# VHH binders against a8e7c5r167to518, part 25

Target 1, 352 residues: a8e7c5r167to518
Amino acid sequence: YKIFMDSDSFYYSLTYDLTNTVQRQGELGKSDQPLWKRVDDRFFWNKHMIKDLVDLQAPQVDFWVIPIIQGFVQVEELVVNYNESSDEERSSPETPLQEPTCVDDIHPRFTVALISRRSRHRAGMRYKRRGVDTDGHVANYVETEQLIHVHSHTLSFVQTRGSVPVFWSQAGYRYNPRPRIEKGERETMPYFASHFEKEVETYKKLVIINLVDQNGREKIIGDAYLKQVLLYNNPNLTYVSFDFHEHCRGMKFENVQTLTDAIYDIITDMRWAWVDQAGVICQQEGIFRVNCMDCLDRTNVVQAAIARVIMEQQLKKLGVMPPEQPLPLKCYRIYQVMWANNGDTISRQYAG
Short names: E, the ipSAE of ESMFold2; O, the ipSAE of OpenDDE; V2, 0.75 times the mean of E and O plus 0.25 times the DockQ between their complexes.

## First folded at step 12 (VHH; framework vhh_3k1k_2)

Design w2 (at its last look DockQ between E and O 0.46; V2 from the best seeds 0.44)
Fold by ESMFold2, look of step 12:
Structure w2 (fold): chain B 352 residues (1-352), chain A 125 residues (1-125)
Amino acid sequence: as target 1 above (352 residues)
Amino acid sequence: QVQLVESGGALVQPGGSLRLSCAASGFTFSSYAMHWYRQAPGKEREWVAGISSSGGSTYYEDSVKGRFTISRDDARNTVYLQMNSLKPEDTAVYYCARTTYRKYPSGYIYTFDYWGQGTQVTVSS
């Protein structure tokens, strides 16, 4: 699929609906309809920009209405090679720019892609949007899809992130300002429930991963979230806490393994979307919804860790990786850079 | 085998009091938050009250705040619901429920997956 960027992290494709996951596209089925008639409205960013054209309902405009997302897209081809430790940067100032060197053809290859699609709802505020609004939308809501492509197989794993869906703020020029709750638990419940009703309708089951610190300044927000989840008491929700700063000080990302080990069976049971030329082989049975206070750095690290567990399972099932080996070091480094770029892009979009 | 058995439901007059009990077995009771729900005929189950695994935090639906008190006795593996100032609209089958709660070194996990058989509470003259 051919994907274009307009330098402000907006992306479009003439032939592929970037607003929908592989799984949602399979649920829609095959169609000759224009892309804009099949979009996921949450991620249809140019809806208002071209409103006059769409409102005319003239058949001629269907051809020119192309759905645009805000978010992130990166695609990399990786090679499974356990003999390669690392590559030095190559440069030769006196030689012409060369085509990429041919890699070893006997090693398995796969394509990995990240597509993050940012919700257009509650997204226009640069610095002061936290929590839920009266329509049940949350700040900094992003759906991230990790795609694996090998031969005729397309595999997809989707996660979401979004602000804690209560009414809260954390504003001011003070160093490390204290967050505060703006509405009580009773007043919040209809809007909390509205948010999760939409989420359950879309994804069926949710596993909340709450990374808000359980002690200190963030505790009031984490406590409010748990309290609302307990009051809501929906069997389609699972609530997982992880004290990120206690276990990952100095950004020691390997300590996220205590989380992924604890929920390994939940990750495995969620599965993923798998499509080939014959059709849908399986589907993802829910979604991880990950948050910290701003849904940026901590959230991105945890999502990358969960998606890595899934990717290794996918690659082993396809026979691309041996069953007893971790991801090759070079593949892991590229994977980390892809997720870092995702996090940096989402951070810039949220901050303005 | 996880088992929750409610008892103490009865017919009472408006303004009366009643204490429900839920005996738990088949799991480590002290590790789990417990809840009471109720269901009137033809209506969906609604949450009434909850108590944390430690017993330090209690939570109530607005319509029962100040009238109902949830408590637990970990030595007897039992959760209680003390209901005072009963009203006809409190008439329902009352169920206790276990919130599945699991600690791990870096956090905890909550799910909602076990219910008792219920006990009938009727408030009428």
Scores: ipSAE 0.390, ipTM 0.749, lowest interface PAE 1.6, mean pLDDT 79
Fold by OpenDDE, look of step 12:
Structure w2 (fold): chain B 352 residues (1-352), chain A 125 residues (1-125)
Amino acid sequence: as target 1 above (352 residues)
Amino acid sequence: QVQLVESGGALVQPGGSLRLSCAASGFTFSSYAMHWYRQAPGKEREWVAGISSSGGSTYYEDSVKGRFTISRDDARNTVYLQMNSLKPEDTAVYYCARTTYRKYPSGYIYTFDYWGQGTQVTVSS
């Protein structure tokens, strides 16, 4: 498939639906419908721009309307070689993707794609847009899909990020404004429930990873979130707390392993989407919903860490990686850059 | 089959005390955190208190702190709510619920399921 970039923020494809995950595409099945009629509405960024065209009810419109996502797309081809320590070979996104070689090759190859889709709902700057609204939409909602392609196999792992789904704000342009709760617990309950009911409907099970500080100025938001979760008490919801600042101070991002180790069973049970020429091999049975205060840097680091665990499991399952070995250093470096780029791009978009 | 059965609800005067019990069956009780909720007439259900699986940690809603105490007896598969200094505002149907609570070095994990049928607590002069 061909992906086009209009800017660092907007992506479209004439041949691939960027609004839907591999799993959702499988569920939708083969269709003769135009792309814009098959899209996930949450991520159809230019929907409002085509309203007038759609209202014309002209069949020709189907050929002209291309769904656009706001977010991030990067594709890299990686080679599994444990003998190479050098950073030299980055694949350009503009280079046609070569089909990965068979797993029996001395140096197996695989393609990795990272796709982030920003919700068109409640778009705005980070300090102006926080929390949930009366429609159950949260600020800075992003679905991120990691794709691995080897031969005829396509594997997918999807995560989401989004603001804490209570009514709260963080006023001002100061470096660290004090957050405030804007509505009481009882008033918030139906909207909290609305948000997660929709999420559960979409993703089956939700695992919340709340990175909000357990102490200090952010504590009030974390407490409010936990309280709502306790009130909601849905068996399809799991709540995980991780004090990121406490444990990862000084850019000690390796300490995120404490989290991934703690939830390793959850990760394993969640599985991932796997499709080949024969059809669906397995499905992702839930989703991680990761948040901090602004759902940017801390969130990105944790999502990357979880995704890496999944990727390694996937590659081992495919026979691309040997058991009991980590990702080769060169692969790891490229992978880290991809996630960093993802984080930076989303941050710029949220900042306005 | 998982069952939670609440008992101990009664009519009491303001300032009085009451002890609620929730008998659990059909699962390994000691592996689960337990919680109490309440729902007043015309109001939404609210969380009241929680106790970890080990019993080492207890949590309370602000309005009941210092007045209510949650405890558990794993040998009897029972969680309790001791309610002291009761107020008319405490009038509600009280429900028991189980959750999974796991603490790890950098945080904690909650999962949520199963509710009892509730027991009526009425505080009135």
Scores: ipSAE 0.466, ipTM 0.765, lowest interface PAE 0.6, mean pLDDT 89
ESMFold2 (binder alone), look of step 12: mean pLDDT 80; pTM 0.796

Design w3 (at its last look DockQ between E and O 0.25; V2 from the best seeds 0.43)
Fold by OpenDDE, look of step 12:
Structure w3 (fold): chain B 352 residues (1-352), chain A 125 residues (1-125)
Amino acid sequence: as target 1 above (352 residues)
Amino acid sequence: QVQLVESGGALVQPGGSLRLSCAASGFTFSSYAMSWYRQAPGKEREWVAGISSSGGSTYYEDSVKGRFTISRDDARNTVYLQMNSLKPEDTAVYYCARYTYRKYPSGYIYTFDYWGQGTQVTVSS
């Protein structure tokens, strides 16, 4: 798959549909339709730019229209090796550079890809765009897909992030402006419902992970979100709260394990997409929708943690990793960097 | 079998008070959050109030805040809705519902589950 990067923010492929997940692509099947007619409209960033071309209804245009996503793409090849002593010990100057023994032939390898797709709807700056609009679109909506490729097997796990789907804002340039609810709960209900109806239609079941503080200035937004969930009363919605600031203070991101442990059964039941040459092996039966206030750093950390749990399960299922062992340290480090890069990139895009 | 049976619905005058009860059976009541909903004629069912499994947290719709109080008695497997200062717009069938509530050290999990049959509340002069 040749992925072209025009900038740190825009990605396109001539051979792969970056707007659709592996699962969605499977559902769409083989089509003779041009790529731009098969794309997920939410993530077709340049749709507006090509409108005039599309309006020409010239068949020739089909070859020239390339869907572009705004977001993040990184691909890494990883080697599962548990014998690699922590590089910290090798930095002693005296140990002769042992020629990289062709570790390639003895250790399992897999490719991991991270694709984040930013919605073209309500794209804007961090402080100016919050909440839901009258079309049911939320600020900073991003679909993130983790792909694992081993031989002929492709596995996918998809998550989303997005602003709390109520009408709210944070006014002012001050470092931590107090959030404000802009509309009452009754007025908000139809738009909240519109948002989640579309989400449920797309992803079947939604597990909301709300990272908004349960105390302090953010509490009002968390309470509003929970109330709307209760008002909406949909069995396809599960609401999970996690007090990220309380438990991860001082960059103790390891404490996110408390969340992943608590929802481990939910994670297991959700499954993932798995395809091989024979076809679809399994499907992802739901999606985690993670949010904080701005859906940036905290959200990224939690998504990464969930994705790691899934990845380890996938790799064990594939026989790439042994049972009851964690991801090798080297793999883990690369993996962390990938998610960090994802987070940073999305943050830059949202900040403008 | 899970059962929720609402009672206490009546005809009352504006400004009056009423206490609804929901008797639960067939499950470990103390492990579940409970909620009250209402449905007025020609309107959609709407959430009114909720209480956590521990009873430590209560939530209210804005229109009933300060007038309604949700409480629970785990020994009796019953959730209550005390309704004060009733208004004609409070006229509806009131339903009891349970939510799966799971508390863990750093948060909680809510999932919608079962409904009762409802009890009629009519506020009229």
Scores: ipSAE 0.543, ipTM 0.839, lowest interface PAE 0.4, mean pLDDT 89
Fold by ESMFold2, look of step 12:
Structure w3 (fold): chain B 352 residues (1-352), chain A 125 residues (1-125)
Amino acid sequence: as target 1 above (352 residues)
Amino acid sequence: QVQLVESGGALVQPGGSLRLSCAASGFTFSSYAMSWYRQAPGKEREWVAGISSSGGSTYYEDSVKGRFTISRDDARNTVYLQMNSLKPEDTAVYYCARYTYRKYPSGYIYTFDYWGQGTQVTVSS
């Protein structure tokens, strides 16, 4: 697949529909139709720039109408090698050198890609863009797809982030502003429901992971979210809270493992999309929807942690890494950089 | 402990009516949303109707809209399902459920995992 970046973090491909996950493209089936006829409308950023051309239904222009997303794309090739930077390996008398002259050909390789696609609905800078609108769209809605390519296998794991879908605001750019609820609980209910009806239609089941602090000034927003989830009473939703600041303060992000351990069975049962030349092998059974107040740094850390659990399961299933071992340190460092770049890019697009 | 006990299931002719009851105990009933599910023989359990903790919002699966009504009586800790214009495809075991709560060291989880024993509804001529 050839992916092109323009300025301002806009991306397109002449041959691949960047607006759709691997799974959605599989559900649409094979077609010779122009890319723009099969897009996910949420992420079709140039729709309004070419609306009159699309509305004309003139077949000769269809193939030069190229879908554009705003977001992030990064692709890295990784090599699974447990021996390349270990002081334990070089210093251990129990681990002799056993590397023949052809060692590079025996190390498994895989490609990791991140594609984040920002919704065009309720888009724009952080200023004045919080919560849900009367169309059921939320601020800072981003779908992030983590792709693994090994030989002819394509594996995909998708997560979303988005603002708490109630009507709320937080004062301008001031340090530590107080958030406030702009509409009452009853008035909010139909718009909350409208948002999640669309989400359930798209993803079938959602696991909400709410990182909003349960104490202090954020509490009013977190409480409003939980109340709406309980009032909505939809069996396709699961609601998980994690007190991020209590457990991860001072950059102690290793404590995110208490979350991933607690929901490990939920993560495992989510599975992933898996496609090869013979077709669809399995599909992702829902989606994690992760939020904090702005859906930036805390959200990115948690999404990376969840995606890492899935990636290790994927690589072990493919035989690319051994069972019972973590990722090699070099692979993990590159993974961390990819997710850090994702978070920084989303932050610049939302915060300025 | 949390307990949900369904009752009111019976054999009914097509076009008939039934009211199911679900008596709740072991928790603060007025704080929880409640739902009804059903499971026909050889099929997966499916959602039928739900009611908010306040009783102000009700939700229905499309095939039962206009025929079924969910309600609650917080004084009696009971949720009801009034079923009218019953059809043979409504034949199932009907289960009462609440939105449940699980705690772990760094947070909590809400999901549907408390079910009554069910009550059989059979619609047959």
Scores: ipSAE 0.430, ipTM 0.763, lowest interface PAE 1.4, mean pLDDT 80
ESMFold2 (binder alone), look of step 12: mean pLDDT 80; pTM 0.790

Design w4 (at its last look DockQ between E and O 0.52; V2 from the best seeds 0.48)
Fold by OpenDDE, look of step 12:
Structure w4 (fold): chain B 352 residues (1-352), chain A 125 residues (1-125)
Amino acid sequence: as target 1 above (352 residues)
Amino acid sequence: QVQLVESGGALVQPGGSLRLSCAASGFTFSSYWMSWYRQAPGKEREWVAGISSSGGSTYYEDSVKGRFTISRDDARNTVYLQMNSLKPEDTAVYYCARTTYRKYPSGYIYTFDYWGQGTQVTVSS
């Protein structure tokens, strides 16, 4: 399939549905319907722009309507080689990865893709859009799918990010302003529930990873989130707190391993989507919903960490990686750059 | 089988006191976070109070802070809610619930499941 990019933010494909995960596509099955009728509405960014065309109800419209996502897409081919010295030069986002041309390479190869889909709902700038609305939509909602392709096998792991689903605001652009709760707990309850009911309907089980500080100015938002979770008391919802600033201060992102280790059983139980020529091998049974205050840098780091754990498990299961070995350094570097690019792109989009 | 049985609900006058009990069985009680909820007629269920598995941490809804006290006796597999200075607004069915609570070095994990049948508390002159 061919993916087209416009201004580093908008992506479309004539042959692939960028709005749906591999798992959702499998569930939808083969259809003769035009692409725009099969899309996930949440991520159909140009829906409003094509409204007039759709309203014509002309068959010719089906050819012209191409769903566009706002978000991020990057595809890399990686080679599993533990003998290669870490070329520091390839860790730079500015260095184009050369496609291996050697057909007789004895080293396993796999393709990795990151697709982030930004919700068209409550799209807005940082600090201006926070929390949940009366429709149950949250600010800066992004679905991120990690794809691995090896031979005829396609594996997928999906995560989401989104603002804390309470009514809150943070005034100001230049400084880290004190967040403010806009509505009381009781007033917030039905909208909180609405948000997660939709999420559970879509993803079956939700594991919240809340990265909001447990102390300081952010605490009020974290407390509000926890209270709503306790009020909601849904067995399909798990709540995990991780004090990112406390443990990762000074860019000690390696300390995120404390989180991934703590939730390793949850990660394992969640599984991932796996399809081959014969059909569906397994499905992802839930989703991680990660948030901080703005759902940007901290969120991206944690999502990347979780995704890496999954990727390593997937590659080992595929026999691409040996047991008890980490991802080769070269692969890891490329992988880190991909996630960094994802984070940066989403940040720019949210900032406006 | 997991069971939670609430008791102690009664009719009391405003300003009165009441102690609710929730007897737990069918699971390792000491390993779980326990909470009290309440639901007034025509209103949504609301969280009232919570106590950690160790009993070292207690949490309260703002409207009951200073008036209600949650405690637990692990030897008796029972969680309590002492309610003082009761108000008509406290009238509700009170429910006990367990929450899986796990602390790890960098945070906490919560999972939600079983509820009791509830006990009626009525505050009226």
Scores: ipSAE 0.529, ipTM 0.824, lowest interface PAE 0.5, mean pLDDT 89
Fold by ESMFold2, look of step 12:
Structure w4 (fold): chain B 352 residues (1-352), chain A 125 residues (1-125)
Amino acid sequence: as target 1 above (352 residues)
Amino acid sequence: QVQLVESGGALVQPGGSLRLSCAASGFTFSSYWMSWYRQAPGKEREWVAGISSSGGSTYYEDSVKGRFTISRDDARNTVYLQMNSLKPEDTAVYYCARTTYRKYPSGYIYTFDYWGQGTQVTVSS
């Protein structure tokens, strides 16, 4: 498949449905229908521009309609090499430095891709860029898919981000504005539930990762979120808090490890989508929904950390990494740049 | 293993009172947050009240504040819901639920996992 970028923020493919995850495409099955009839409506950004063409429902017009997403796409080929030294002084004949996982290569290779899909539903609400609306849609909702390709295997791990789904704002006339709640707890309940009913229908199980500070200015938002989750009390939800600022300053992925360690079994049980020539091998058993106040920098760091844990499990299962080592440093640095680019792109789109 | 058994549901006149009980077994009751929910015919299940594992914090849905009181007796592994000033709109099946809470150094985790079978409360004249 081929992916084209028509502008800085918009992407399309003539043959691949960028609106759907690998898993959702597998659930749709094989079809001769045009791409636009199979799309995930949340991410079908050019729907309104071509409404009269779509409404004609003529077979010839159907193949002219190409789905477009707003988001981010980056693809990198990586090499598993735990050292780049040609110096045999660091090696020993008795302790081989390599662990072969591919007959054709001295060092195994894999492709990693990120695809982020921004929801179209809040596009017209630039003045209200926080919280939920009366349709159950949240601000800054983005689905990010991390893909791994090795030979005939395609592996996929998906996460979402989105604003805390209560009615709130953060604008003021003073030097350090405080966020404020716009609707009461009971009035908010049906809209909170509407958002998560759609999420559970789509993803089955949700693990909420709330990065809002538990003290200080953000506390009112974090308290409101927790209260709504407790009121909703859905067995398909897990609610996890992590005080990001207390434990992680800057882009320090290692400090996020206290979170990923605490939820490691939850991450492992989530699994991933895996497809090869024989078909679907396994599927992802839910989704992580990550937020901070604006769902930008903190959210991006945590999503990268969770996706890294999964990626290492995927690569070890495929035999391209040894079972007891993390990603090679060069791979990790490229991975960090990919996620940084993702975060920067989402941030520019959020600002307008 | 884990069981929650509600009892005490009955027919009551408007303005009357009723006390529901939820007997818990198969877990360390004193370590868990407990809640009451209700479901009226044709409506979604809604949260009514909650009580922390220590019993020090109680929470109520707005429409029942001042009328309902949640309490717990750790010696009997039982959660209670005292319902006063009952109204016809309180008619529902009432469910007891357990909420798991776990703290770790950088945050906390809530999961939602067990429900009772329910007890019918009918408020009619």
Scores: ipSAE 0.397, ipTM 0.752, lowest interface PAE 1.8, mean pLDDT 80
ESMFold2 (binder alone), look of step 12: mean pLDDT 82; pTM 0.816

Design w5 (at its last look DockQ between E and O 0.75; V2 from the best seeds 0.56)
Fold by ESMFold2, look of step 12:
Structure w5 (fold): chain B 352 residues (1-352), chain A 125 residues (1-125)
Amino acid sequence: as target 1 above (352 residues)
Amino acid sequence: QVQLVESGGALVQPGGSLRLSCAASGFTFSSYAMSWYRQAPGKEREWVAGISSSGGSTYYEDSVKGRFTISRDDARNTVYLQMNSLKPEDTAVYYCARTEYRKYPSGYIYRFDYWGQGTQVTVSS
């Protein structure tokens, strides 16, 4: 697939719809329609620029319309090699009568890609940076897809992030301002519901991962979220709290393991999208929706941790990594850099 | 088989009181949070109150705070809703629900269930 970047933030492909996950593309089915007729509207950033052209819907116009996302794309090829020396140099023994087979020289390889798609709703610095609006859209909404490719297999795992969908602000002193609730519980209910009705229609099941501190200045926001979840009462929602700062000081991933261990059954039951030359093998059974106060650094760390659990399950099922071992440290370091770059890019787009 | 059986619904005058009971069977009652929901005619079911698996934490919808009390008796596998100062807007079918609640060192998890056929509460003159 060919992916083009016309800036650090905007991406397009002439042949691949970057607005849709692997799973959504499979659900749309085989089609002779042009890319722009199949897009996910949430992530179709150049819709306004070509509005008059799409309104005509003439056949010749269809190939001029190329969907563009704002977000992040990075692709890396990884090698599963537990030997950190340069002794991978091939050494052949004396040639036998038959053609030799060099099976010992093959280390499993896989491609990992991240695609993050920022919602065009609530764009930029001129919009409220926190919470939900009267249209049911939330600030800093990003869908992140992690792709694994091995031979003819394409595997995909998708997560979303987005602000706590109540009416709140954090304007005050320049650093660590005190958050405040802008609307009461009953006034907020229909807008909270409007947001999640759209989410359930899209993803069917949601697992909310709320990383807001359970004590201190953030408590008022976390309490408001839980109360709205209880009032909304939707069986398609699961609500998980994790007090990130009390347990993950110093940016250490090992403390996030208490969360992934506690929800390991939920992660495993979520599964992933899997496609090969025969078609769709399985699908992801919902979505993780992760938030902290701004849906930036803490959110990115937790999403990376959840996606790593899934990636290791995927690689073990494909036979790319041995059972009972983690990925080689080199693979893990590259994975961490990919997710760090994702977080940095999302942060710059959020700040402007 | 999991069963939740609500009882105690009745016709009562405004300002009166009722106590609802929900008998649970088919699961380890002490491991689950329990909730009450209600559904007025022509409305969606709405959450009323919840109680943690230990009984140490209770939660209420704003319109019932101070009037309703949720409690549990793990020996009888029963959750109760004591309703005082009843108003006509409290008229509804009341449902008991099992809520999966897990506490772990770093946080907690809620999953929501609905069980039972409900019990009718009517508040009118």
Scores: ipSAE 0.426, ipTM 0.750, lowest interface PAE 1.6, mean pLDDT 80
Fold by OpenDDE, look of step 12:
Structure w5 (fold): chain B 352 residues (1-352), chain A 125 residues (1-125)
Amino acid sequence: as target 1 above (352 residues)
Amino acid sequence: QVQLVESGGALVQPGGSLRLSCAASGFTFSSYAMSWYRQAPGKEREWVAGISSSGGSTYYEDSVKGRFTISRDDARNTVYLQMNSLKPEDTAVYYCARTEYRKYPSGYIYRFDYWGQGTQVTVSS
């Protein structure tokens, strides 16, 4: 597939549906329908812009309508080499690019892609858009898919981020304005339920990772979230709290491992999507929904950490990585940059 | 087998008090958070109160705050709901529920499962 970038924020493909995950694409199956009719409506960013064209109901429109996502796309080819000295030699411009190799190769290769797609619903600036609306849409909703491709194998792991699904605001020009609850718990309940009913319908099971501070100014939002979860009482929801600021102060992002270790069983049970030439090998059985207050930096760090755990498991399962070794340093560095870029891009988009 | 058996439901006058009990068996009681729910006629079941596995944290629905108190006795594998200043609106079948609770160094995890058969609470003049 070929992906085109119109700007730093908008992506489209003539041959690939950027609005749907590998798993959803598999479920939809082969279709003769034009691309714009197969898209996930949530992420069809330019839908409103093409309304007039679609209303023409002309066959020619199918050719002209290209779904565009707002979000982030980066693709990297990585080589599994634990010998640092050998990596320098391969980076020589004189060394021909080698195709990705199978697990039997001395230096296996794989492609990693990161795709974030932002919801067209309640898109806006971060201080203007918070919480849930009467349609059950939340502010700054982003679906992020990590893809690994090795030979004929494609593996996918999907996560989401989104604002705490209660009615709340954070008004003010001051640094770290005090959040405010706008509606009571009873009034909020049906809209909270609406949001998660749709999420459960789409992803089967939800594991909430709430990074909101357990103390201080953010506590009121965290408490409201937990209360709604308890009120909703759905067995398809799991609620996980992680006090990011408390444990990762001073940019100690390595402490996120405490979270990933704690939820390791949940990660394992969730699995991932795996497709090869023969078809679907396995499916992702749930999704992590990660949030903080603005669903930006903290959220991105935690999503990256979870995704890394999954990636390592996937690569080991594929035989690309040995079972007792971590990701090679070079791979890790590239991987970290990808996620950082993802975070930065989403932040810029949310800021307007 | 996991079992939850509620007791203590009764007919009381407005302003009265009741104490509900839920006896748990078939699992390690101290490892789980417990909650009370209620279902009024013609209404959906709603969460009322919860208590953490350690008993260190309690949570309440806004409508019952200041009136109801949830507590637990791990030695007896029992969770309680002390209900004071009862109102007609509190009339419902009250259910005990197990909530999987796991604390880890940086936070906690909740999962929701298993219900009792319920006990009837009626508040009427």
Scores: ipSAE 0.559, ipTM 0.841, lowest interface PAE 0.4, mean pLDDT 90
ESMFold2 (binder alone), look of step 12: mean pLDDT 80; pTM 0.798

